VH-VL binders against Probable DNA replication complex GINS protein PSF1 (gins1). Designs and how they scored, part 24

Target 1, 191 residues: Probable DNA replication complex GINS protein PSF1 (gins1), of Dictyostelium discoideum (Social amoeba) (q54hr6)
Amino acid sequence: MFTKTAIELIKELRGTDSIPHYNDTSIKATIDEMIALYEDLIKTITEHKEQKKEPFYLQHAITFHNSINRDKRCILAYLNERLNRIKEYRWSSGQSLLPDQLKERLSQNEIQFFSEYDKILTEYNSKVGLDLTIDPQPPKELYIEVRVIKELGEVVLNSGCTVNLNLNTTHFLKRSDITNLVKNGSLEHII
Key: E = the ipSAE of ESMFold2; O = the ipSAE of OpenDDE; V2 = 0.75 times the mean of E and O plus 0.25 times the DockQ between their complexes.

## First folded at step 10 (VH-VL; framework fv_namilumab)

Design k6 (from k1 with heavy chain S105E; at its last look DockQ between E and O 0.52; V2 from the best seeds 0.00; counts 0 for: pae E 2.7 > 2)
Fold by OpenDDE, look of step 10:
Structure k6 (fold): chain C 191 residues (1-191), chain A 123 residues (1-123), chain B 107 residues (1-107)
Amino acid sequence: as target 1 above (191 residues)
Amino acid sequence: QVQLVQSGAEVKKPGASVKVSCKAFGYTFTGYYMHWVRQAPGQGLEWVGWINPNSGGTKYAQKFQGRVTMTRDTSISTAYMELSRLRSDDTAVYYCARQADSYRESGFYFDYWGQGTMVTVSS
Amino acid sequence: DIQMTQSPSSVSASVGDRVTIACRASQSISNYLNWYQQRPGKAPQLLIYAASYLQSGVPSRFSGSGSGTDFTLTINSLQPEDFATYYCQQYYSYPYTFGGGTKLEIK
């Protein structure tokens, strides 16, 4: 059956929420199949035009054509989903650097994509004066009230201000100073 | 309950080979990378490498390249580390450790460890 | 290779004390750092991953901070079971490397 490799490629990706190793082998195999199918398609069309105008030629041609298109859709879906997961990593992790273990799972093009995507996001964050990877909701206030849910003791914030973040205490602090503490669950925003 | 159980202590001569096993319990063996870390007596921790139990793929520290071989038997959820051409400075406790990841938090960490296998290399 | 330097190599403290352990990377590793605790004769145990996230089951008195090259492990109120050796570990690049360890001893 045609497109089996392409289907398995999609299934592999669906098997995890992370980014698995780029499956170059299956991609190449699928492309090879598409090439072979195209050759068969051309042959079928040629024979049909020459003298063998039987209905089965048209059916075969349609089958080859549809199979090629299915392979194409599978490959594009695979690549698109991987890029989406790479983008998601940049947003969710907030990191501009990829660790080697993750890089080795990506194609060279995907690594370049991440780099370019990172630059765009970093530049945008700089322009707006915010780190959008911390909170996807636009901040309405510069200072927020937070409760300490993990004992941190005396902490020096990015602004240089020193604060005692003791368990169950509440504080009114600058959002930009405590975004990381909120993200890692040390502080809770009091609404 | 996740648990990694390693084989018993080994005593080897220089030049010999040692193969340490690590049997995994309580989770899908093929779903997590297995790392090996060693610790010489009174010293710190040293990363040896990892194996992907699903594909069999491996990554070794350059220091051990050519001497270490990591394998797995998925049928019994067991990882193996073989170190050849043993030297006295290979004397250490060898640990297997499961790698877990929190993708959104960019975390790759060793959340479960074996009890360790002491390998002694002496004349 | 990325060198991880811990300081101090040893520290003496009493129950109830606040203890801070530093870990420095020879180059930026973003937040790709873990902290482990190792008691005598035991395997290491994960405390903190990704520099600041507390592993499930680990007491909240443990906390991690830092990014880039400088990292800190803090124990806010030292308990008897906390006397052990602590290691930082980077996973930014191969080979993964550990700090030299910090031995926390009873004063």
Scores: ipSAE 0.811, ipTM 0.950, lowest interface PAE 0.5, mean pLDDT 91
Fold by ESMFold2, look of step 10:
Structure k6 (fold): chain C 191 residues (1-191), chain A 123 residues (1-123), chain B 107 residues (1-107)
Amino acid sequence: as target 1 above (191 residues)
Amino acid sequence: QVQLVQSGAEVKKPGASVKVSCKAFGYTFTGYYMHWVRQAPGQGLEWVGWINPNSGGTKYAQKFQGRVTMTRDTSISTAYMELSRLRSDDTAVYYCARQADSYRESGFYFDYWGQGTMVTVSS
Amino acid sequence: DIQMTQSPSSVSASVGDRVTIACRASQSISNYLNWYQQRPGKAPQLLIYAASYLQSGVPSRFSGSGSGTDFTLTINSLQPEDFATYYCQQYYSYPYTFGGGTKLEIK
């Protein structure tokens, strides 16, 4: 019953790897629910103050409070994840300009955030003489141990190197070279 | 596999309206914008607009604003484009096209297209 | 509206040749440009998105480059199936616009 709209906000984000439209309507509805729950909680406690310790009223108060807190956490998680995706877009794409369709998906505050974030990143790049977005991968070589799950034979890695990935063999390879193969299940990361 | 199947060819008189359908198969219909693009005989491609099947929201190229209406029926995974007050220069093949997003690489592109619907407007 | 100018409008080439098609935007569109191939009587098919990224299943003989206003599509070692019309398309700003097309014909 409670927090349904807030949970649907989170599901909206989980259902896509893109940046969906800012859901102003559902955010407002969730805030309205929080206000209504708070008002109902206060009314319930005030009208039964002589009975405040009874398990019935205490359990109702705890339920309302937990629902309000869950709604708040969902809204904050929604907003924070959207900002993270906006930052990741700037880093991953290297683009200082938002195309119209993406801009329409963002709130005005999110558009302003992107502009300020881009300015900070651009200023830093000019001071160090580098474009931080040219190579979005970690600068250090990260090697991982993998086991071959599907027979691949001779494979040309992303780096241009060639390696023989025979079934059940174990290799120590750069993660950047084999991320796709681990993701598709051909290699298994040995931790 | 992903497939877009459009309604059949239509012949109309000037001043009439036409409604073209585009039925989607093999993917979650509401997860991708649907675009409409037309191509007059012997000519290039012209963007008409898009619909977000999830919300029903639309965007139209200015030259079609006021004459085009895009709708959808999510229960049958079908998008529609209606063009009113037809003129001879509306004669074209009308395509629906699904937009895929690759936001990490800044990609917004039409990865699957319908077969096209020929609309002929003549007296 | 952003005007997309393609050149040449037509190219005559032989199997095995290398062909370069140019596309110029009337204003900067960053890398928000796609290339489509259209065979006669067929719907367009995506080749390249974001100026330089190959769509899955597109042969590596196709490549794209450019940013800002000037873009190129290069086809190395032409094959018989590559004789088609090619369109660039910008998706930076509404309305989305296409180039006029470049028809690639067999000599």
Scores: ipSAE 0.462, ipTM 0.805, lowest interface PAE 2.7, mean pLDDT 84
ESMFold2 (binder alone), look of step 10: mean pLDDT 92; pTM 0.929

Design k7 (from k1 with light chain A50Y; at its last look DockQ between E and O 0.35; V2 from the best seeds 0.62)
Fold by OpenDDE, look of step 10:
Formats: structure tokens, sequence, C-alpha cells
Structure k7 (fold): chain C 191 residues (1-191), chain A 123 residues (1-123), chain B 107 residues (1-107)
């Protein structure tokens, strides 16, 4: 049956928690199939109009039409999922730079997308004076209470303050000084 | 549990080829890139390259380009590294290492390593 | 190629000590840095990934910090099993490169 390649394309992506190489081969193959199906559809419709109104013409036309739409949906789903993962990477990593291995997995369009997405996020962060990639929740308090869940010892914070972050100790610290430590799991916010 | 088991030590003459194997256990072999890293005696670590076991795609360090070939047999979850035209400075322990990565964790790291294969090149 | 420079190349310490190992990249690598521990006669083991994330199963006395070009591995309260060689590794660009290593020896 038709759309096998498109289905496999989606399965490939779903089978991994990473961003795999852009599968240009399968995309091209699916597009080629869609083109071929469209030609068959046109032929079928034309024959039907030539007073060959047998039920099988309608059935074939429906099959071709549905197959084309299925391919389309699969491709769009694939592309959308990849873009979502790219966006998620930007948020989770907090980085504007892609490592070579990840870059080589992306299409040119995806690289451009990442760049544009990064620009928007960076500009927004600058505008609001925050780094939303550290904590997506709006800060309500300047200082927060945190518990040390990883032994860090004496640490000099961004503010220049020195604090001794020993395991299982509790501290009341400025949020901006410890957001990175919370993100990397060194500190736990006590609600 | 994840485990990488490599083939035994090899002794080769200059100009010869060596093929080291790395068998993976405890995970989906095709789901993770496999890297090769070598370490000369008393020296640091040197990246050789990686293979994508799913597609068979490879990336080699330029230093080894033309001499190294990485392959895999998915049926037995085994990766191979072949190094040809061996020289004395190829004497090293060769490690296979699994690369873990996630778009959520944002990291590429070698979370599991083989025990290493000593390759000695001597006349 | 990105050169990774570790300092010091060797350090002597005692059990219970705090030890800091530095790793410098010749150019910015963002946070794309990992730390490995290698005991004598053994394969390397992952300690820290993405500059500051502790690998599962690794004791909390290990921590990583830094971004861009300067990175630090800190070991709080050294244990006997911590005497080993430590390597930083960048994966920002090909080829992946390791630092020269820092050998932590018992005083």
Amino acid sequence: as target 1 above (191 residues)
Amino acid sequence: QVQLVQSGAEVKKPGASVKVSCKAFGYTFTGYYMHWVRQAPGQGLEWVGWINPNSGGTKYAQKFQGRVTMTRDTSISTAYMELSRLRSDDTAVYYCARQADSYRSSGFYFDYWGQGTMVTVSS
Amino acid sequence: DIQMTQSPSSVSASVGDRVTIACRASQSISNYLNWYQQRPGKAPQLLIYYASYLQSGVPSRFSGSGSGTDFTLTINSLQPEDFATYYCQQYYSYPYTFGGGTKLEIK
C-alpha cells in the first residue's frame, strides 16, 4: 500500500529522544510518491469524465486522494515534530550555538529556523532583563529559599557574595544568583 | 545493564591492518552513536570518530581519514573499527564508547565505555 | 581544532581535601564540555556532562562549573577512590578533543 515511506519516516523520529539526521531521502521519496499519485488521480478523473463512470474509478480516485493527503500529513507531522524538538533544544540548552554534530543533523531550513528562533528569544530576554531558559516561570520574589542537594562547598555567587553550600543545608539567596544551580540540580527550591 | 565488550589485544606489524570489535549489551544498539577513542601508553585520550549504527553513517577525525573504517553489524549489536597502514604511533588502547544525547538534555556525552583493546604495532 | 588545556597536569592531595581542576578551551565551546575520570588500568567514566550536570550514580562531591572557555571540576572531600586522572572533553566542534589530563595523586 501507499504511504509506507512516510509512515516509516514518522516512526523513525518517534523511536528516538534525539534529533536525528534530517531524512532527505525519505522526504524526497514521499514527495515523488505524491506526485505519482497525483498523476494517477488526474488520469482516473479524466477517464471518469470520458463517460467511463464505473464504480472502480471513484474508488481509485478516493484511494489516490486519501494517499496523497496521508503523505502530506505525515511529512508535515515529521517537520513539525523536528521543529518542536529544535525549539525545545534552544530552551533546554539555553545556548545560541549549535554543536557541529547537531548542526549536521539539521536541514538548512532548520538551521535558519534555529537562528531566527534564537534571535527572537535572545531579544526578548534582553528586553525583559531575564533569561527565560533558566526558569520559565516568572519570578515573584527576589530571594528564594533553597536546599543544597549536591555538595558544592564555598561558592562565590554572581553578586560577589560567598556562600557555603553544604549538602542538605538551607539558604535564602537571591534568585538571580542561583538560577543556574537550581537548573543543574545542585539546589532545590523550597516552596 | 548497559555493557560494551571489546575484542582482545592485538599485535601487528607496521603496514598491517587491525580490526577491533565492540559488542553492545543491555540497550538498543541502533539507538546510540558509537564512538572510538584511543589512548597511547602514558598519554591522553584521542577521538577517532563515530558511527551511527542505525544508518551506518560515520564521522572520522581528519588525522585518521583514509585509514580508519568504522562499521557495524546490527544483527549482533557489534561495532567495528578497522585501522589500516598501521604505524608504531598507532600503538594504543582503543575504546568504544556509547554516546547519549537528547534534545531535552542538550548534551552529547560518552556514558558507557568498553574495557579497551590494546593494539601494539611493532616490527 | 579546539585545544583543551588542563591545569594542573598533576596535583597531590589528601583524603578529605578539596581539589579544583581547570580546563580551558582555545575558543568558546559554550557549555559543550564533559568531564571523565580514569582510574589506572581502567576505561574512562563519565562524571559531568554539559559542563555542570552530574551523571547519574556519580557522588555529589563532584561538581562542574563554567561556560565559554573556562571550566572547572571540583571534588569536595576527596575519597580514596578519587585518586585518578581526570579529562575534560569538548564536543562543540569536530574533531572532539580532550584535555591533557590531570593526575590526582595521594599526598
Scores: ipSAE 0.853, ipTM 0.961, lowest interface PAE 0.5, mean pLDDT 92
Fold by ESMFold2, look of step 10:
Structure k7 (fold): chain C 191 residues (1-191), chain A 123 residues (1-123), chain B 107 residues (1-107)
Amino acid sequence: as target 1 above (191 residues)
Amino acid sequence: QVQLVQSGAEVKKPGASVKVSCKAFGYTFTGYYMHWVRQAPGQGLEWVGWINPNSGGTKYAQKFQGRVTMTRDTSISTAYMELSRLRSDDTAVYYCARQADSYRSSGFYFDYWGQGTMVTVSS
Amino acid sequence: DIQMTQSPSSVSASVGDRVTIACRASQSISNYLNWYQQRPGKAPQLLIYYASYLQSGVPSRFSGSGSGTDFTLTINSLQPEDFATYYCQQYYSYPYTFGGGTKLEIK
């Protein structure tokens, strides 16, 4: 069916917890499909003007239009999800540089996006850091609610306690015990 | 649960080739890069390269470029490293190691290792 | 290639001691640094990733610090099972490289 290539872009992302290689080939193929559909639609309209009011003709025109829009939405969803993962990587890393293995997976536009996003976050973090030093208070022990994103099973916390972190369960745990697990994506902080 | 099982020790003459296998258990083989790391007797660790089992794409350290070939067979969840034109300084234990990779953790690290395969090159 | 230099090459210490191992990169690698432990006759095992984060199941007596070019692994209150060789490893730039190792021995 139409949009098979576009749907495979979305499936590629849903099948992994990483940022896979930018699929330039499938994006180009989807755009070529959209252009071909548009050309067929224009040809049909130009050659059969007197038939354009018939239900069959109108149904064909609507089908071509919907297929083009579906391809467009799939490409935009693919690109947007990749940008969301790039933002999350920057947020979790706290660093402005990309390692070689990740950099080679990104398009040039995505690398540029990372650079600009990094500049914005770096400026914001500097301002927040200054605000924190204006009125310091002793830290209080912080417990947070987390959801298990990856199956971890039994885990021994730094305190020596054992907890069972099964997928999709929620727990109230000391932040210092689980910072690494939240950072590595195994747990999600529930706000 | 996750386990990497490598082929047995091999003794080779200089100039020969060796092919080491690494069979994966307990996870989706194609979802993780597989690395090869070697360790000469009494020495440190040296990265050889990786293979992406999904695509078959590879990256090799320049030192091994032209002598190493990494392949995989996804039907039996097995990665292979072949090293050709062996010389005495290739004598080492060769490890396979799985790369953990998530955009949420920002880390690229070897979370599971095979038991190692001793390759001895002697005349 | 980014060279990783570890210091010292060996350490002799007693159970209960505090040990510090240094790792220096020949250029900045941000925080893209891992620490591995290798017991004799066994494969390496991950301790620390991204310079300072403990791998699941690693005791809290291990800690990592540093960024850029200078990194430190610290072991507080040494235990008998900690006598092993420790390696740092960078993953910022190809080829991935390891430090020369630090052998921790019983005094």
Scores: ipSAE 0.555, ipTM 0.834, lowest interface PAE 1.8, mean pLDDT 84
ESMFold2 (binder alone), look of step 10: mean pLDDT 92; pTM 0.940

## First folded at step 11 (VH-VL; framework fv_namilumab)

Design p1 (from f5 with light chain S52Y; at its last look DockQ between E and O 0.27; V2 from the best seeds 0.64)
Fold by ESMFold2, look of step 11:
Structure p1 (fold): chain C 191 residues (1-191), chain A 123 residues (1-123), chain B 107 residues (1-107)
Amino acid sequence: as target 1 above (191 residues)
Amino acid sequence: QVQLVQSGAEVKKPGASVKVSCKAFGYTFTGYYMHWVRQAPGQGLEWVGWIYPNSGGTKYAQKFQGRVTMTRDTSISTAYMELSRLRSDDTAVYYCARQADSYRSSGFYFDYWGQGTMVTVSS
Amino acid sequence: DIQMTQSPSSVSASVGDRVTIACRASQSISNYLNWYQQRPGKAPQLLIYAAYSLQSGVPSRFSGSGSGTDFTLTINSLQPEDFATYYCQQYYSYPYTFGGGTKLEIK
């Protein structure tokens, strides 16, 4: 009967490849169970001190002790696995920031942990001259945002592809492809 | 396999409301965010919001706040989106989409979509 | 809200061509960007997540690049099934927003 809530915390993690919402309610319930079991254990020890029905009280005390320990181990396993998933996310994403939805799932202590872990990892990467978690990417060709001021219709780019430069539409195009059109006022560079 | 099946097309008058359903198959319904995304005819995609079926928690785009209500019935693995005080510019195909995410892949994305429900709002 | 601007709005191309589609965010979104393909009459389908990671089952002729505000989808050696509309979508911050789309048409 004891430790049901703690076991359900572990099952929650096993059932997903995600980082589920921090289950504050179940953690608090498990801690409350541990406190209640500890109080009952103290009561049992006090009665045992009077040397009455010793085998029964000893078995009762062992049961409560084992239940408290199992609850503790389940909570620690739950918290440690969540921290491991947070660390793995930092490595796989390569990013120092979390998306809003993931941030909402974390406890405040877990958000603080991510921040401190990120600081440590960033400092380590700086000292070794590499970002171990971010793939190098080739520089992008220079693109500028332009708005079509004069209707140009279909325009053939250097690649042979055709783009539609319709009046008042906005495009991200290579500067080298459209420099003359910006100079002649057909396109307006948007900053 | 994973499948999302939506309710049929709806025709409504301005000022009415519509409730679109999305029944989930082949996965644990409560373990994944369900999003709603709409697409007006000939137009792009617009995010409406999500519901997390486990808790019933929701998040709505500000544009729809006060007009949209997302609910679910976990016993039949079905999500619902209700949009009230309909206008003609609410005419669109409404999709439900399951969010996938994994701590190993760093991505949050819509991996399975319903077939879409056309909602037409006309005088 | 984070505005996503796609360019160009439309591209005409032939089978075998290389096509590049640009997407710009109004503020940094790290690499939290997806690319979707939508065939006529169908729901969108994920191609790329986290700016450059291919979804399972997506052909290697598709690639994504970029970080921060500027992102690119590249299709090498177009196939007949690639003629569709393409959308970028950010998932960094609420509300989630899509680009206006790029329609890729057969010449």
Scores: ipSAE 0.677, ipTM 0.880, lowest interface PAE 1.1, mean pLDDT 85
Fold by OpenDDE, look of step 11:
Structure p1 (fold): chain C 191 residues (1-191), chain A 123 residues (1-123), chain B 107 residues (1-107)
Amino acid sequence: as target 1 above (191 residues)
Amino acid sequence: QVQLVQSGAEVKKPGASVKVSCKAFGYTFTGYYMHWVRQAPGQGLEWVGWIYPNSGGTKYAQKFQGRVTMTRDTSISTAYMELSRLRSDDTAVYYCARQADSYRSSGFYFDYWGQGTMVTVSS
Amino acid sequence: DIQMTQSPSSVSASVGDRVTIACRASQSISNYLNWYQQRPGKAPQLLIYAAYSLQSGVPSRFSGSGSGTDFTLTINSLQPEDFATYYCQQYYSYPYTFGGGTKLEIK
């Protein structure tokens, strides 16, 4: 009977591979339940002082206490999972800007979190001269040799450098500049 | 396989309303945003809005606010777009389109489209 | 609103040719751009999402590039079925907007 709302909150999140709208309603409802349960708990332990060790009262107190903790755990799990997905989005997208549709799904705190997380990552990338969002695994080499398998001609890379990527030519380029070209099949990594 | 099937062509008079349906097959209807996009004859594409079937939440382009209503019936996996106070310039093919998105792919794109519904507004 | 400008509006090419279509946004949209192909009398079909990601089932001769305000769709070695109208679409900001389209015709 208790913690139904909190459990549904978790199920909602787990049922999607996206970042759904922040469910403020269910969060508030869960908090209200926690408050009510706490009041019941206090009433149980204060009004029956002489019967503290009676199994009936003790069991009720335990039930209220456990229910409150379950609600708390559910809320925290929900929030934590959302933040994890936001972080994952930042890494997967490689973007510092949120599209409006995603932004409207986030709470103000989550938007701020994204901004701060982005700043940290951007600053780190700048400091080390890398874009860590290009490859989820640390690259062994900053530069890679690639073969052009699709004629692209003159291309301006992310670094601002211009390179002529003619068919069947080989180039030694920065991984961060060519990751998209490799992904779309324009370039082949030469091992 | 995913498929979106729309209702048939409509002919309406100015000032009337039209309601177009889009039935979804082959996926969990409530889990994806449904968009509506229209295309006037010989013209480009114009975004109308979206509905999220799970919650019923909607977002409309400002141009259509007050005239468009998007709804859904989850029991039959069907989305509806109603446009009221029709004008001649509302003559277009109206498409429903499923939006796919993931926090892992970071893209919001229309991966499946209905066949389109021609709505003609003429006096 | 973000304006999407495609160029050219029409292009004539032959089978086997390489064709590039440009799409420019009135402001930066990062990589939040999709490309669609529309054949006459048919609904649009997704080609590229997130500026450079090829949709499953789409031939590898299609590729997307660009970020910020300037984007390019490239078709290598045109096939007969590629003659259609192509649209770019941004989803960075509401309202979502499409380019004016580029009609690819047979020379």
Scores: ipSAE 0.847, ipTM 0.959, lowest interface PAE 0.5, mean pLDDT 92
ESMFold2 (binder alone), look of step 11: mean pLDDT 92; pTM 0.935

Design p2 (from f5 with light chain S52T S53Y; at its last look DockQ between E and O 0.43; V2 from the best seeds 0.65)
Fold by ESMFold2, look of step 11:
Structure p2 (fold): chain C 191 residues (1-191), chain A 123 residues (1-123), chain B 107 residues (1-107)
Amino acid sequence: as target 1 above (191 residues)
Amino acid sequence: QVQLVQSGAEVKKPGASVKVSCKAFGYTFTGYYMHWVRQAPGQGLEWVGWIYPNSGGTKYAQKFQGRVTMTRDTSISTAYMELSRLRSDDTAVYYCARQADSYRSSGFYFDYWGQGTMVTVSS
Amino acid sequence: DIQMTQSPSSVSASVGDRVTIACRASQSISNYLNWYQQRPGKAPQLLIYAATYLQSGVPSRFSGSGSGTDFTLTINSLQPEDFATYYCQQYYSYPYTFGGGTKLEIK
């Protein structure tokens, strides 16, 4: 049954009030399922062009497309919830250091995320002269919504990722990546 | 009600092995780390290691590495600790303990303990 | 390994007294320290986690303080049921280690 592995991934997370071990195996298995479904979908469309109107092939294509999207949404939900729990731990603990047991549960990217998140909080606390984790709330406006005012095309962010900043498109971007573009008027902060 | 029930006392000779069981009740066994902690008579507490029942993954204190094996059977919610090549200074009460943790709090602590299993190693 | 040193090893006190138990780590452990109470013949019970947070159901006469390397457990207005041995325990780094214990003897 399609999406079973992805659903079990979500169930693992919902079944605990902790941050469980990053389930790399199930994520890889779900991605493999998505690739296999995509390849089968393309094969079906290519081999049966004249038969596209048959209800069986249309339903087959719809089922595979929906399964791929569900797998994608499950993986994204899993990853996003883990990041939210990591952020909440930083706020609730007030500590810049992770104990060994928690650290070994995180992926390399998640450890890097914690480090960057901690650095942002530490810099902000230094500037305002207050430890925000004394009253634990996440910093507001870490990511901001912006609209492209001047056509910028493909832009490389500090992370090395690229984003297309086409005129009149909107994006949710890390404020530190785009501060100079907002200041020079290329991007407009949408409040 | 959360409860941990351990196997009965054991008397062993030096060089033998012992396997202590810890059966969990009243909670989702696979969702919590299970630790083993020992206490020699009249002495303090010593951490042996943990098992995560979901994956079967383990971590042992270096002192016990190579002599301890922790396993579990998720179908009966039971954790096991086997200690081999016993010596007289392994005489202790061995506790299993469930680790509480939550991303909403900063603590990793043992919230429920078994009753303890006395292991006596004597020639 | 992180060594946890408790002081004193034993203390005698009367009901109503204030008792302070010290715990020192051989290196910084942030606030990753627990305090346990162990009554004779029983398993330990958690009192304090993360150095300062009182476990649910623990009387408010217990309090913890400290961060880094130096920690204290304080019992205000000692009660007869507080006769026990007290252990600190760090959970920052493997292996998890306990202090040597402090026996509280009530006169």
Scores: ipSAE 0.611, ipTM 0.853, lowest interface PAE 1.3, mean pLDDT 85
Fold by OpenDDE, look of step 11:
Parts: C-alpha cells; structure tokens; sequence
Structure p2 (fold): chain C 191 residues (1-191), chain A 123 residues (1-123), chain B 107 residues (1-107)
C-alpha cells in the first residue's frame, strides 16, 4: 500500500551489481507521497481534537507517521548505497575520470560528489607517495621482490622508471608499479 | 553458458528497413547492456548504440540517430536493432554484444558477441 | 569523437615471435580501453579490458599496457591461432570508437 514506490527503488538497486541510472522519478513520487501522508496526518490530529486519544484516530496517525518515516529511510538508503558504489568505483577503477556511460547514470550531485571524493583521494595519495587504489589491503611493504615468469623485456612502470623484466630474473620493485603485472601473471611474488 | 544468437542474413533495397534480432541465453537478459556493432566488408568495427533491456533506455551514435531503433522483448530475452532508410554503405555484418558492467570490475567491455548478421543493401 | 589509431596496420611474424601492437587515442581516455581479437569470418573476442586486465580464458601470452593516450597489446610467443586481426576500443566517451585494426599475418 504505502511506500511501494520507495521499496521498489531499493529493490531496483539491490537487483544489480552496477550503478543504475539515478531514478529521479521514483524519488519525486516518494516525496509526493510523503507530503500527502503528512497532510493526512495533520488533518487527523487537527480535525479530531475531541477524539485524539481514540484508538481509531491514533492508529491512523501512527500509520501515516510510520509510512512517512519508512519512505524517508528508503530514500536515504537508496542515496547512501549509490554513493557507496560511486566510492567503490573510484577505488576499484583507480581512475579520476568517469566514462560517459557512467556519468550519465549519476545525478549532478553525485557527479560533484565523485569529483570531490577523487580530489581527496588523489591529494592523499600524493601526500603519502602511494596509490592506495592498487591494493585493497594496506601493504605491509612498499617494495616487493618478484620473479619474472613471462618475458616482458624493457617496461616503463607507472612511476616512469624503466626496468628490464627478462624471464626468470628477480627484481625488487615498488608494489604500486607492478600490481597489474602480478595480476596478469607476468610476475610472481617471492615470499 | 552465455550465448547470443542473431537472426539470419538480410538482403534489402535502398530506402528499405531491416530489423535484426539477438536472442540471449545463459544469463539474466535485463541485467546487461546490449550493444550493436557493425563491420563493413573488409573494414573495421563501428559502434551503433546500446539498449538497456531492463528500462528500455537507448543510446545511439549520432551517425545513426533518426534511422536506428533498438528495442527488446524481455519475455523472450531478445534485443532488436532496426535500421531504416538503408543505403549501400549500410552493407555490413551487424553484431550484438553483451556489456559487462560492475562497479567493482572497473571496466565496460563486450565479453560475449553474437555470430553476426550480414545485411546487404543493393539495388 | 575520439580517434583511435593503431599501428601497424599489418604485421608479419612467425610462430614463437613476440609481437607488439600500438593503439593511440586522440585524447586521454584514462584506462578505458579494450582489446579484441577477430579471426576471419568470426565475431570479435575480448582479450584485454581496462587496458591491462586479461579476460578469463585468454592465454597469458597476451598482455596489455598503457594509460592516457598510448596503449600496447603484446603477444609474447605467437601461436598459430593468434594470426588474426586485433582491435582496440575506447569507452571513455560517446561514441565508442575502435582502432582501424592490425592484421597479424604469418610470415
């Protein structure tokens, strides 16, 4: 009955592992419902002053109040989850720029949020001299010893350093520079 | 297993319309963007547009706007691409391709492709 | 539109060779680049996504590198089945665009 739109909004988001288009329509509809419910609530408590403690009127008032709060919680949950996914994207992608397809799914506020979040993360990375997006866990060591298991030859690393990664050679390199090479199976971490 | 199966080859005259189908198997059809990419004989790949089956939303390359219409039937997990006012330079193999999409994967890529549909436009 | 330029347009190599294919974007596309392989008469197949990540099931002899405007696909030791046409593709901006392709032929 009540809060159906708000619930569907949450279900839509939970049903996907992506960031879907911002559903402005459902949000506006939910807000309109909240406004209507509030008017009903006010009417109930104002026009029936003599019976304000009667169970019938009390239950209606409670129903309206709870429905409004449910709508509010759903909207906030929706927004919060979207922001969390946007943050997660920034971390997982390691990119400061949004592709057009993702950008068009976001609200203006969310785009601004991403920009500000990116600035904070980029600034922090620069300050500490690390790229925190490379490894989901804080590295215990900044440099790791790796063995080349695939011949790569001369490679320019993210840091701008050039290294010759010849087959079966061992190197002590910055983790942030070789994470992708390790993931690709080109390098093996020597424990 | 994921599989995209397209309709058969088409021969059309200039000015006509063609509608190509792409049936999806092995995954939740509504959860993935479906793209269309074409390839003229001996040429490279050209992006036409995408449809999001859940909402029916579409995005077309400007080159095809006004001539292309992408639709879907979710009940049979099938995407359609219709191209109207056909010209000789529309002769190409048309592919449907599924887009992988996750906020955790950090990429949008075409992981599965249909076998292609040859559309020949000749007078 | 973002122009994707591949080089070379064709390359001849032998089994066991190392081959490098370059792809350049007309403007920065971050790491929003994919590599596809297309054999004659077949649909393209994904090799690399997000510039550097190897698609599941693709042999490890394939690797991708680069960011911004310059990208590279490397095949460390060519196998007979690797002789095909390769395409880079950007998805940073609409319209999505492909490189002109690089045809890898047997020497």
Amino acid sequence: as target 1 above (191 residues)
Amino acid sequence: QVQLVQSGAEVKKPGASVKVSCKAFGYTFTGYYMHWVRQAPGQGLEWVGWIYPNSGGTKYAQKFQGRVTMTRDTSISTAYMELSRLRSDDTAVYYCARQADSYRSSGFYFDYWGQGTMVTVSS
Amino acid sequence: DIQMTQSPSSVSASVGDRVTIACRASQSISNYLNWYQQRPGKAPQLLIYAATYLQSGVPSRFSGSGSGTDFTLTINSLQPEDFATYYCQQYYSYPYTFGGGTKLEIK
Scores: ipSAE 0.841, ipTM 0.958, lowest interface PAE 0.5, mean pLDDT 92
ESMFold2 (binder alone), look of step 11: mean pLDDT 92; pTM 0.934

